# VH-VL binders against Small ribosomal subunit protein bS1c (rps1), part 9

Target 1, 263 residues: Small ribosomal subunit protein bS1c (rps1), of Porphyra purpurea (Red seaweed) (Ulva purpurea) (p51345)
Amino acid sequence: MTKNNESFTHRNFAAVLQKYKYDLNLGDIVAGTIFSFELNGVLVDIGTPVSAYLPIQEVSSNQELNNFNSLNINDTREFFLLDYNVESRQLILSIRRLEYIRAWKRIRQLLAEDSLLDVRIKGFNKGGMIVNLEGISGFVPNSHLNNFSKNTSSTNKFIKLKLLNVEEKSNNLILSHRRALIAQASSNLIVGNIIEGVINQITPYGLFIKAGNLKGLVHISEINVKQVERIPSQFKIGDTIKAVIIHVDKKQGRLSLSMKHLK
Key: E = the ipSAE of ESMFold2; O = the ipSAE of OpenDDE; V2 = 0.75 times the mean of E and O plus 0.25 times the DockQ between their complexes.

## First folded at step 2 (VH-VL)

Design db4w (from db4 with heavy chain Y103W; framework fv_dusigitumab; at its last look DockQ between E and O 0.01; V2 from the best seeds 0.00; counts 0 for: pae O 7.4 > 2, placed apart)
Fold by OpenDDE, look of step 2:
Structure db4w (fold): chain C 263 residues (1-263), chain A 123 residues (1-123), chain B 111 residues (1-111)
Amino acid sequence: as target 1 above (263 residues)
Amino acid sequence: QVQLVQSGAEVKKPGASVKVSCKASGYTFTDYDINWVRQATGQGLEWMGWMNPYSGDTGYAQKFQGRVTMTRNTSISTAYMELSSLRSEDTAVYYCARAPYYWGSETYAFDIWGQGTTVTVSS
Amino acid sequence: QSVLTQPPSVSAAPGQKVTISCSGSSSNIGDNYVSWYQQLPGTAPKLLIYDNNKRPSGIPDRFSGSKSGTSATLGITGLQTGDEADYYCGTWDDSLSAYWVFGGGTKLTVL
């Protein structure tokens, strides 16, 4: 976000406001009416003798041009009082800052609710998936991401995610695909229930099972085989198997399955 | 038998590049990530990065960003790790290791390792 | 310096029990599953424990893993001469970007 003007002093601002007997403070949300377009911004009437100024850079987050075009003369809306320009003697407004504040407020609410979220995929980096939630850039680490989904074809599509960690001060938004998948199936994920799925992978430590969009693990200790060494010969990728849910970890997004508990 | 077989030992001069290969057999190559881990003599394991053979996507440790390139040839089930601008401190045994995909509830661990490739960087 | 902290060495007599600790933070061990690796002298590492406490096929039940908070522990009972090796813990670290991190390793000597 744009920092205060280097030439700004609280004293100067206070003096100007006192002169006009307005009770405005930097950081306030003010209502204003757009009345003129300038080359690099818009003039806004906020009820002060001197018009306020909304720079084009403060119109919105990453799409300033598009958002700028959405503004019309005589539009009345809320603005964030960002700064005071001593040279122009104008108050500097921001929509971007206002949206940012509101976005984080919403995100905090969403975190508290622990709701399933539709999040736009923006791309991938070396550490995971880049996403957008409420205009804020978020990140899904590889450890919480389906690696199979790491495809550029997914860019600009929506994915269901859950919040993992929110740190406004550091502008850190971490989300989890694993948690979301478990949450989506939670109503059907009851310990003791039998699920049917397809073997996706066979590893030395167990069978990975796909049941719909849900992934689970049958540990080798939970496989009903007489000899563990024969597991590769008894199971093939693509085989359909039944298993009992023995553990659901909603926090970590883990589903544990057993073939031994099948009656 | 599931195995990863790496290329032979390399001796390089400072500033040169080295490319190590890792050939997979006994399983579907594109179903597992390939990770690279190195170990200097008498030192611990150091993770370098991962490569997904299906998509070709990679993730590198920050320390090696700009110097390491992980690639694959799916037709021959072979992964490659190239390290450029070699330094004496790059002298180590380099390992490739596979890990299953992280498909929601899956575990990510290095369950199969290559035999290691010794890379010596000396003047 | 390794992100995960292990004791540099441990030792015990045959038949005894040893434990190896692995200490991290919330962004790694706290939020992610820990795996353990055994490296015999002159060989590649081998997966010993995954998912905090699960053993791959072929790993004897003498080996166990546990996790509590931001720390993990490897336990070895009935120590054998063949257990003399280096042991490493590992996990993901989700700090801003996901990186895999290893412990510094622990040399186990069988007396």
Scores: ipSAE 0.018, ipTM 0.480, lowest interface PAE 7.4, mean pLDDT 85
Fold by ESMFold2, look of step 2:
Structure db4w (fold): chain C 263 residues (1-263), chain A 123 residues (1-123), chain B 111 residues (1-111)
Amino acid sequence: as target 1 above (263 residues)
Amino acid sequence: QVQLVQSGAEVKKPGASVKVSCKASGYTFTDYDINWVRQATGQGLEWMGWMNPYSGDTGYAQKFQGRVTMTRNTSISTAYMELSSLRSEDTAVYYCARAPYYWGSETYAFDIWGQGTTVTVSS
Amino acid sequence: QSVLTQPPSVSAAPGQKVTISCSGSSSNIGDNYVSWYQQLPGTAPKLLIYDNNKRPSGIPDRFSGSKSGTSATLGITGLQTGDEADYYCGTWDDSLSAYWVFGGGTKLTVL
């Protein structure tokens, strides 16, 4: 029956399409019109005499949604040209692969724009929070969360996040709530502005304060004491203080503060 | 217009149950928590619990645990509060109120309230 | 365990300034943001202040909020007869499991 065509090659694919005067390559995105449903797939007209087929497994990246309910006869849409099946003599299409490519293009755009995102919470593990963005798994480390949830469940609540790192090879995203809090803060989060916060921790080298969801440090050199031994006698945990912002670390979501610059 | 519209007044005997409805409109119902708050005549506000309409998760005030159930029907954007084993002390106006879906509850506040439902418990 | 304490009533003449306090503990006001609610006679409460000191759209600048330690304060300047209402503070309390609490309420009378 079939001659020595046990494995499909790029030259074999090109030869088939060249015979029919078409310039298509594996990996192309093509427009097609759905014209027939079959048992395990859908037939698509992409403007070639070669049959084009969308298997049910290639409809969605979510395998629970691999059905034909979202597809209609005579709908025109785009498909990814995934493969050529020599035995069936069909071009194999994918919506799933197209969705993946477009999701990662969007993710890279959001990272490049340093976008502030509203993202739904999927859950937690020991190291942090699990989220999903554009169908891609994401993770917010505990150090970037500030741990302010008061409900018994936070699943499906929104959280403000920024992309910190993306890794396409592992299909994972790293995000930060702390960087998002800096970005959404009022115009008062600039060097020279005064903020008010509550002393959270007292150390020999300074005061850590909590201002809303943000953490700041008033270094000992920036307060009105000259000796480290006097800090505990002047300040108590829970005291409210006013301080001037002298540095904003947007990457880590941290503030450096001074009590010497109050006018 | 964003609003919460509650069911009408109820009169109940001691030991009965009451179920108050709260229908949301003008916003995406599953994006906000629904809280229930009651107020007896001439008295202050008393928080009863929260319900997450997306997941169905709840958190009840200790005083009402075992007697209150908060549910929803997402297809009609409606929240429900059922209070069982009613006593005369449960006579009050019952409000539903929404709160935003944000981590850390630092922005958690009741920005839209229903009109209230009067529940009277008498023999 | 935790209780938010407000004065039962305050009064002032039109145009004057008034403040309403809300006293709590480290497990509620100390660690959590405070919101304030206005309840006009015969109506449902309305949000005035959230996140200690922020105003929703439509709330005039005459209303302000602040927090210091374990106490919160609602300030009303330029008092108007329409401000006569009950005022409540509210926040989370973390002393056992997280639960919401309201203050006892303060009746504002405009003279």
Scores: ipSAE 0.032, ipTM 0.530, lowest interface PAE 6.0, mean pLDDT 82
ESMFold2 (binder alone), look of step 2: mean pLDDT 92; pTM 0.951

Design fa3a (framework fv_flanvotumab; at its last look DockQ between E and O 0.01; V2 from the best seeds 0.00; counts 0 for: pae E 17.2 > 2, placed apart)
Fold by ESMFold2, look of step 2:
Structure fa3a (fold): chain C 263 residues (1-263), chain A 122 residues (1-122), chain B 108 residues (1-108)
Amino acid sequence: as target 1 above (263 residues)
Amino acid sequence: QVQLVQSGSELKKPGASVKISCKASGYTFTSYDMNWVRQAPGQGLESMGWINTNTGNPTYAQGFTGRFVFSMDTSVSTAYLQISSLKAEDTAIYYCARELYYDSSAYTFDYWGQGTLVTVSS
Amino acid sequence: EIVLTQSPATLSLSPGERATLSCRASQSVSSYLAWYQQKPGQAPRLLIYDASNRATGIPARFSGSGSGTDFTLTISSLEPEDFAVYYCQQYSNWPPYTFGQGTKLEIK
């Protein structure tokens, strides 16, 4: 006798599973046991009356790893429930999608830890640098490259970065080289220490200082000058100055500096 | 050795949908934006817009919002153009083209797919 | 939007002759102007970028000149394979790149 619906649809799929008291939905992670190899995939037993199939292209996001070498008959493991094929009446499983989900969990952990990362350069566009982190494409805006020279000879080389922002829905990782430079030097960047820097820009509100790859600001209130109108005569772009670190802005990768009270 | 290989020609009725693929090889897919260019019979080249292959964000030229959708699958280095609710005016050759930003060249289309002819016949 | 107007619409010449194709922009595009060649049934091919630089593998008989609003493509001595449609493209007005309407170079 017939114990199934006459045809399968996504709606009828849920009805079949509910009839047998299975609470499975597309997008679930399910446990399954590999029991047969085919030319283009493997058959998996997930403990339901519905057949389950792992296509070879769903084994890994790396096409060079799309083979059966890592899979054994009777191995039990987790799979992502990717789709239902109404023509073959099979659940379509994925390890590739599961790897993606778990990569994003690791990325969120790295963001929360504020980790300093070595990240592979993939290329450049008008807005910045393109990188790869945990198999996920990421982006470093020009403003966060801190004078890094762009060219194709840098492709596949590594750069030190920190995660700035992540957006899983749009597959966006935003990273910063400037914040990584601050982190590398943070053991030497102590409030109260004196540093030397070169004046890069003079503005009405202060002096912008370049110290290596770091940017600093000596606000006008921190300049020891009797008459403000004489700042252009005392300071020139290219001059080396000494200043005291009064604040480290880790989010923006900037230093606040003072020329007062040097001892 | 850069190559863009598009899916084959399509014959469709008005109101149907089509999805054109453009598979890239010989370079890092996510490092270069992918453009779509339309050429109607007897007409010139018309930029439809592009997809940022790093972010997946599409940008559409005026007149190509709504029924035209750019997408991609970076795991197979493939860009897609989907056209829904096909009209007779959609009959054209659709090209994908790679945009070069920073390799000493200006922002030009240095490699093109072979084109995909979509014919919408009522 | 920057409009590119190519002239003439059709240019009829014989092999061995010099061809001069014009592209005029409605606004300055500086030197951000490319030229493409398209033969029947084929995808376009990049010839010239940044107004005057030949793309890799393009014969020396192709040259480009101009800046601002007025640009020319010159083919010094036409070969049989040069009879095609030629398009200019500007990329100063990013994000919408625009093409000229084309100049057909046909055999007389």
Scores: ipSAE 0.000, ipTM 0.372, lowest interface PAE 17.2, mean pLDDT 80
Fold by OpenDDE, look of step 2:
Structure fa3a (fold): chain C 263 residues (1-263), chain A 122 residues (1-122), chain B 108 residues (1-108)
Amino acid sequence: as target 1 above (263 residues)
Amino acid sequence: QVQLVQSGSELKKPGASVKISCKASGYTFTSYDMNWVRQAPGQGLESMGWINTNTGNPTYAQGFTGRFVFSMDTSVSTAYLQISSLKAEDTAIYYCARELYYDSSAYTFDYWGQGTLVTVSS
Amino acid sequence: EIVLTQSPATLSLSPGERATLSCRASQSVSSYLAWYQQKPGQAPRLLIYDASNRATGIPARFSGSGSGTDFTLTISSLEPEDFAVYYCQQYSNWPPYTFGQGTKLEIK
């Protein structure tokens, strides 16, 4: 979000608009025609006696969109009315802010639909995967990345994800690979069915099982043992086991498995 | 195919020591506890105890403490039983047996070695 | 320690007859009971586990029943190869496991 220019005063802006009998307000979306390129931006005719100015910094929020190169003289498009510069007597426009608003609107819609999304991988860090959705930077935590290999070769490729948490005010976008995998395999994930997988982690509270690209948990209470203390001695990482699906949590992307139900 | 192959028969004098081997194949050695069972001539089966093949921790049944030692070598998937200070009453067939742990609630012995006869005589 | 008592000590029957072997526990072992067959010069072979489940490859003529303290191994029709010593074993939550003293099934 761009700070208001120090030269801006609501009083001055209102006075100028009143003088010219225009019904414009900061925050409005306005149509304008580009008529001149300047050193640091473009001049835009928005129908006011005072020309509007689009700073180069407000042209694009996403480097991939290359919005600046797409601008031409006599192009008519929509702009966000960002500020008023008292010194230059120009209205300050923004494409970046407009795109931002529209992006979040789309994201909210996608959240409501809870759809499977194709999202571009931007990179990786210690905590997880960095992605881009609708021009907004998102994050996939390791806990929701399952067994995905953090390979740099995956950068700029698309991955199927689902939204996990959306917070516009904090500009927080969290997505889940785990949820997406569960959604994709939903037709094959039936409670009561037996699946085969490999133990990839042994914890005090259960066994994590890798079944293809899916990850499931056999809770300690669902392990078929007479003595709980024998669990670590009877199972090894890499062992192949069968288990029954006892619960599929699509919201969290969790697969609960049981070894007790095996007959 | 799961197999347990034990070392050959032993003839020892009283006071001597013997070490019996049980080589496992066809499964992950460290995933199953190995049990030892003694059978004196004309007598029944006696559980001696077991070794945790994951941790190497042995557990001995009552009457089999002191002179009896369970050990293992994971590199060759082999369990060992050592008996020291042999006595005439130690004359018996000794079996290694794998303990079943899941696919059922059974924790019994599903696969057995062929047995090793130890004879202690003056 | 849980003590298993088998009866009879010796059972003499002819081929084709029905054999019934008993195993009694000094305390409840739930269904954690196994039956083994041992022939001369051989290691024991698992017949029944969890009181009533036949192990892999065991003929249908062998069956186990019971729970708690009283268990039975039944051979519906004896074959010549069935004459051997039979042991019961308990494997409760608290090892070591114990065996019965055995029942010798001999040909009449």
Scores: ipSAE 0.010, ipTM 0.491, lowest interface PAE 10.2, mean pLDDT 86
ESMFold2 (binder alone), look of step 2: mean pLDDT 90; pTM 0.919

## First folded at step 4 (VH-VL)

Design p1 (from ma4 with heavy chain A33G S52W; framework fv_masavibart)
Fold by ESMFold2-Fast, scan of step 4:
Structure p1 (fold): chain C 263 residues (1-263), chain A 124 residues (1-124), chain B 110 residues (1-110)
Amino acid sequence: as target 1 above (263 residues)
Amino acid sequence: QVQLVESGGGVVQPGRSLRLSCAASGFTFSSYGMYWVRQAPGKGLEWVAVIWYDGSNKYYADSVKGRFTISRDNSKNTLYLQMNSLRTEDTAVYYCARGTYYDFWSGPGAFDIWGQGTLVTVSS
Amino acid sequence: QSALTQPASVSGSPGQSITISCTGTSSDVGGYNYVSWYQQHPGKAPKLMIYEVSNRPSGVSNRFSGSKSGNTASLTISGLQSEDEADYYCSSYTSSSTYVFGGGTKLTVL
């Protein structure tokens, strides 16, 4: 059409609603009643003169649930006002986006409360454990697994974790088993007490010690260096050592140990 | 959105000092180890320094040890590099980078997020 | 402190596989499993492609893979595409608690 010289824009959408004194904006949560099924979506009455449409791909974040089996005519529920489709002149609704927003609100609350969580194991990759929390995928780096036994039989089981970092814009959750274990044991971890463990890893900056299900670090400055200027070759992975607890970092899940002046 | 923005680069004469800043946004800055990496014009990458998440441990390349100081202010989400006794061979684009892990307790990190870089030219 | 040894250049045609080597010593590549690989396009900052020898960050194509044998780490790019044309750098942690980079390899897609 030569007369179709302008298109409706998202900026103009709010103006159209304001013309009728409806205080609706993209991003709002609206109540709606399902009144008709179409080939690739559902028509919803949200009380506006403009039709609202829920596409099949916006029913769920789980592709197996992107169908109409859970929806019925005359069902009333909440929807996220996702977009406006100029071609069909319909408001586009989403259940998936609403679930996402609510999941992230829950995750922020769990982070603020510093909660100890039971999280479902989805699988493993070379870098760590893949988990699911509130429908959001998360990751536990290998260093935060404290030698957790990784095998196929662990998939779909639960593990005790604490949130380490969250980045909503990148949809990124990092969790720690190490932090959970230290938090659970922290009341029994007393600075000045001797702990016995096995050398699990040797690095230029120190020795990592496994004591039961806990992991601690003897920093190079806490090893007697009167005879050597760096970590001595006499330490071997698997050696049993005794060390003094000098610090417990509950927030990061770190147990700092010292072998200085200890035989 | 995770971002690192370097600033403070410019032209400086040999023997003088210059301080670089790196403003971090979009992540919990205080949970990550941070790095400085440089690249001379038309040359390869060279690691400069690292600082742990809490500022407690610092390591430097031998070429800058004793002249450069890495520091951070977790309350301002900012990383710094104080460069003293500058030499012509310090001429480079200086990149700020975040570690793949939150700390060296998790193992030494790789450089997972990089800033755009800031050019430092040391010239008489 | 010397850089890790990489070939100055490698080339391949679309759809082929190429491998870039990174050779060090027992005090860096051979001593630790902390090898990483970076891709750099002209005028841009480097991008992490591989860390801890063989791990891929989210968003990096599975066409990129890493491995290590003795003192030599390798980056393999399968199904070569024109956008893969870039400089590639390896890096390793060292026994001195420092990092060392390779000299870089220019990949040309013919």
Scores: ipSAE 0.025, ipTM 0.557, lowest interface PAE 7.5, mean pLDDT 83

Design p13 (from ma4 with heavy chain G99E T100G G109E; framework fv_masavibart)
Fold by ESMFold2-Fast, scan of step 4:
Structure p13 (fold): chain C 263 residues (1-263), chain A 124 residues (1-124), chain B 110 residues (1-110)
Amino acid sequence: as target 1 above (263 residues)
Amino acid sequence: QVQLVESGGGVVQPGRSLRLSCAASGFTFSSYAMYWVRQAPGKGLEWVAVISYDGSNKYYADSVKGRFTISRDNSKNTLYLQMNSLRTEDTAVYYCAREGYYDFWSGPEAFDIWGQGTLVTVSS
Amino acid sequence: QSALTQPASVSGSPGQSITISCTGTSSDVGGYNYVSWYQQHPGKAPKLMIYEVSNRPSGVSNRFSGSKSGNTASLTISGLQSEDEADYYCSSYTSSSTYVFGGGTKLTVL
C-alpha cells in the first residue's frame, strides 16, 4: 500500500523524466521487456527507473485473450504508454490501445484503397448486421444488405464487404455488402449492357429488379407502358425482364436500369 | 423537426368548394410522393389522392375523381387539395401523409409521417 | 366498404399475445410485398408500426411483428401492454398504383 501521501500530477512526472533526461510522454509507443508476473498484471522494463505495469484488461481487445498465456518472461515487444498511476508510482502500459491505434490506421488505408474486405460477422440487430474489422465494431445497414445475406445465420463467419464511411472519434464503421457485390461483378456491369432480372417490387416510382444478388431500379420514366395501362397492371412480381444498364453507383452498390430499348 | 401541418378545414354547405393545405418542414419535400388520406367520424382510413415527388403523376380514389384536385408547390414545401362539389359523405378528418423510404433504392415503404389532420364538415 | 378485411375487434389480457388478420386479393395483399400496419389512439393521427409486411421502423417495440401468407397478412402483438389499446389498420399497395386500407380492428386490453 502507499506509505507517504504525495500529490503528483502527470506534469510533475514529466518534470522528473526531464530531470533524468528521459524523453517519454503519455501516448508514446515504447519497447519493453516483460520481467515479472503479478496477480492482475505484468511488470515491464521500458528502460526507466520507475516500473511499468501492463494490467490484465489491457493485454488485448479480445476478452478471451485477457490472460497471460501469450506472454513470457524476457519477451520484448511494443506497448502504448497509457497513464501514470500516482499511488503505485507506475507507468501504465496497454497492448489493447496499441492494437486500437494500429487498427484505425489500417482502416484508413483500406478506405483510401477502396478495398474489398473479408469481415467477420458478429450478429444482427433491427437495423442491420454487426461485424468486426481489425478488432473494431462495424455495422452494415439493412439498406446495404440483401435479404439472403441477413437470413444466412453465419455468426463468426466472414463476408465480403466494402467501407462506406468511417469516423474514428465516434468509433463508427459503416460498410456495404451491396457495394462489395457490385465490385465483384464489375467486369460485367458496363453502361449500355443488357441484363436480365426478376421483378422483386412494384412501386409508384418504378420497378425494383433482382439480378442474382444485385439490385436495380427501372425508374417510372424509363418504362415503356401502354398509353392507358398503369404500371402494376402491366407487370407483376416474379416477371422476368430485360433492361439496359444506364448507371452504376459503385459507392452505394446500386444499378439504374432502362426498359425504353424494349419498345 | 420532421413535420406536416394541415390547414383549411371547416364547415361548408353541400355543392361548395374548399382548399386544404399541408405545410412540410424538416425534410426534403421535393423527394417524396405525398398523399391525402381521410377518416369519416367513427369510420376507418380511406385514401383520397396521391401526387408524385415532381407533380407529374396524380391518382384519385373513385369517390373523389373529377371533383378533387391534388397539387404541390415544391418551392414552398406545400401540398394542396382543392375540393369541389362537396357532398355530405366527404365529411371527415383529412390527413396529409408522406410515403417514406430509407433511400431511393429501398423504395417507397409506407406512410411514415402524418399530419395532425384537419376536420372538414359538409352540412346538409 | 373497406377494400381489405379485418376483424372489427380483438381483445386480450396484459402479457397475452394476439393476432390481427388482414385479407385482400391477389391484386393487393397477395400480389405485392407492400403491406403496412398503423396504430391509432383516439384523437391522434395514425402511427406506422410495420412496413413491407414484416419490417419495423426505428422506435417500434419488437413485440410487434408482421407476416403474410397468400392473400392474408397478419399483425402479432406479444406481451400485451395497456398502451397497446388502440385501433389498428392494415394497408396494401394495389394493381391500380394506389394504396388501400382495411376497415380497422379495435384492440381492447383489460
Scores: ipSAE 0.000, ipTM 0.395, lowest interface PAE 13.4, mean pLDDT 78

Design p15 (from ma4 with heavy chain S106E; framework fv_masavibart)
Fold by ESMFold2-Fast, scan of step 4:
Order: structure tokens, then sequence, then C-alpha cells
Structure p15 (fold): chain C 263 residues (1-263), chain A 124 residues (1-124), chain B 110 residues (1-110)
């Protein structure tokens, strides 16, 4: 057996409210007081003659929090006005959507400020570190961890990060520990200065150098080697080298080094 | 539930153009370098192109350099391969693959997760 | 097509061990620790079995192991099973910032 449930359109809802001189539209943030619990949701008084309903699935984006434990009768709070259900004749409210909107507003502000952030570590996967910022799941790629020790005991701890790439449309939040470390060391990272470090990785395009908590690259074009295929034969992981700082990329958290005229 | 689904393959005449797409789901697409690898019928694997997580770094096999362009749209979780000036030797199943790393700055990745492939036949 | 040399075929009986070699030059296999191995069953997409010479992805049996000596990388499959029958490809990063594959090895389980 089929069952038909129709929602009121935005235009029709506005017309109904305007008939009674209420200045409310779908998408508004409204204050409401909880007055009754039902099996699959909560009845809320938002000051209109039309009843308002908060479905259990709209309590939180976290399935474990899709319950009534955080809500009490006579609680007053803000809700997102999601829809109007014609069959039940109720306004549909959401806390989930409201929290999402607020989280992304905060994230955009943090991005604009280029803030150094304390972010909670959620876990690790093969590609990097999973974090939580303002309730939104984020990711720090391994290349942006600067050899940060992956340890289960680090879960639920905080790490200094900077935002790297933010895109609400795709729900993507990428952060960088590498950017944060470069930012914190910026006063000591002077172009032209010599830095000493240890070869941490050898690649066809150059040498990765570890200098304390910082990671720098001596690109193949910045090595005094006539034949690039000989780089692995001339250098070994663990070798100590000296290099000149030639560029500090604060946006990507990259330290560019040169060995030209030094070896 | 990590998935890569290629589309856009078909039969095309030499000298023409074709655009392949790869739809990603089940992971944070913008967090990974992405690859195109092809396999001619009854032959072995051949790497085609790679793109970093943000699209800033791209590398191509010599056989396609100047003819093919790799790109991505992180807002749509989609990888693209624009193939121009197609030749009969470009006939192959084209696979998109996810890298083990975000970019080539941390090191060259391996081809971690593969799509099912899409067949491109370049024939007159 | 292939830049890396693999034997065209190898065979073994259930329970035995077999090794597939992958030989390159100092500008690929010999120069870097970025060798990976892929398993391909007929009509299927390749599957990553080994990366960075000897690392095994989650879900890959510990019967598969990788190693490298000089310009030659090796994939070893111990306790050979009928389901291991497939084509195996090695791959390496190169000094030209490109990737190359071996010609592939057909493993037959007798």
Amino acid sequence: as target 1 above (263 residues)
Amino acid sequence: QVQLVESGGGVVQPGRSLRLSCAASGFTFSSYAMYWVRQAPGKGLEWVAVISYDGSNKYYADSVKGRFTISRDNSKNTLYLQMNSLRTEDTAVYYCARGTYYDFWEGPGAFDIWGQGTLVTVSS
Amino acid sequence: QSALTQPASVSGSPGQSITISCTGTSSDVGGYNYVSWYQQHPGKAPKLMIYEVSNRPSGVSNRFSGSKSGNTASLTISGLQSEDEADYYCSSYTSSSTYVFGGGTKLTVL
C-alpha cells in the first residue's frame, strides 16, 4: 500500500502566515519553548497559532544524539524553520540544520582570520588525521603532519592547526599542522639564512629535510648535481646537510631550501 | 563504502576529443591525489596522469603530454580527463584511482583504490 | 609498452611459495623505495597488494610480502591458494616524475 505525504511550498506557507500578520518564513531562525514529548518528536511553541514539531531525526546530525535526553519541557531555545507539513498541519523545526549553519559560519570566520586553531583529534586513517572543528569533520593529510607521531593515545587530544582548504558545498574541511608550525616559527625563518637538518626522505624531485619539527624541500634544481639520477647514490636518509632558506610558503606551509654553492 | 565510478567512454574517431569523468564517494575526495591509469585490450597497465589534492600539481606520461588534461572539481567530488587529438593507440580501458597521499610533496603515491574502468575505443 | 621487466608467467602448486621479480634501473626501482604491486583477476580492476616496497594495505593477506635488492623488487606469495591465480603488475616512480609499470606476470596455480 502506497501512502502520500505532501509538504507545503515556501510560497504557500508565506501566504498562510501573512494572512495572520506573522513575519515568519521558511529558513528563519525562531525561538521556541518545548511543551510536549511524543514518540517520534517534540511539540514546540514558537508563538504562532500553527503548531511546531521537532522530529527526532532533526535533533542532531549525530545519530547517538537523536534522542530527547538533551531536551526538557519548558526549555526555550533556537530552531531552524525547516518546512510545513500539510498532512499534520505542523511547522517542522530543526536543531541539526541550525547547528550546521552556525558551524559553517564560524569556520568561514576562522578562515578569513587565518587563525591558529586548537583542534580535537578524532582518529587516524592511512591518508592522515581525522579531526573535529566546530562539530564539522575535518582532515589533515599526512604531508601536512610534519612527522607528527600517530598514536591512539592522541585521540581526543588537541593539536595546533591552520585551515588549508574549506568548501561548504562539498562539506570539505582540510587543515594543516605544517602551516601551523611554519606560522609559529615565522620569525626565525629568514630567506638567506642557513639551516641544518637531517635528510628524512629522498625523492626523484628532491630531498626532504627535517629541521626540528619543520620539514623543508631541496628541489632537484637546487642541488649541485649534474645528473639527477645520482641523487640517491650521493645522499642517504639520516645524513646531516646544510641548506639556505630560499622561500617560505605560508599558504601551503612549505619551506624551500637550496644546496647550490654550499656543497 | 569507498567508490570510484568512471564514465564518458565510448567509440570516437581519430583526431577527435573525449572527456572522461570519475565520480568519487565514501571518502573526503579533496584530501587525495587522483590518478588515471589505462590498459589497452589484452595488454598491461600504463600510467596516464596524476593531480594533487588541490589541483596545483599535475604530471603526465610522455605519450599523452600536450594532448590530455587532468582536472578535478572538489565541490562535485569529480575527477576529469580531457582527451584531445585521440590516436588509435589511446584505445584502452581507463581507470581512475585514488593515491595513498595527498600531494607529491610528501612522496609519490601508490594506486590505492581503483574504479571499474570505462572503455575508450579510437577507431575510424 | 613496459619499462620494468617481469617474467611473463610463473606457476606453483597449492601450499607452495612463489616469487615474482621486477627489474628496473637506478632511475626507478633501484633509486627509490616507491615500488608497488597490483593483482588483477580477469575482467576486474587491479587491486593494490603492496606499496613502498614492503607495506601491505589493510585487508591484504600476510601471505603476500614485498622486498627489494638493488634494481630488482620481488613479490612473494606463500601458502599459495587457487584464488591467487591472476596477473600481477609491479610499478615504480621514476627520476622523471612519472610512473612506470612492468609487463605483468600471469600466475597459474596448478
Scores: ipSAE 0.015, ipTM 0.518, lowest interface PAE 6.6, mean pLDDT 83

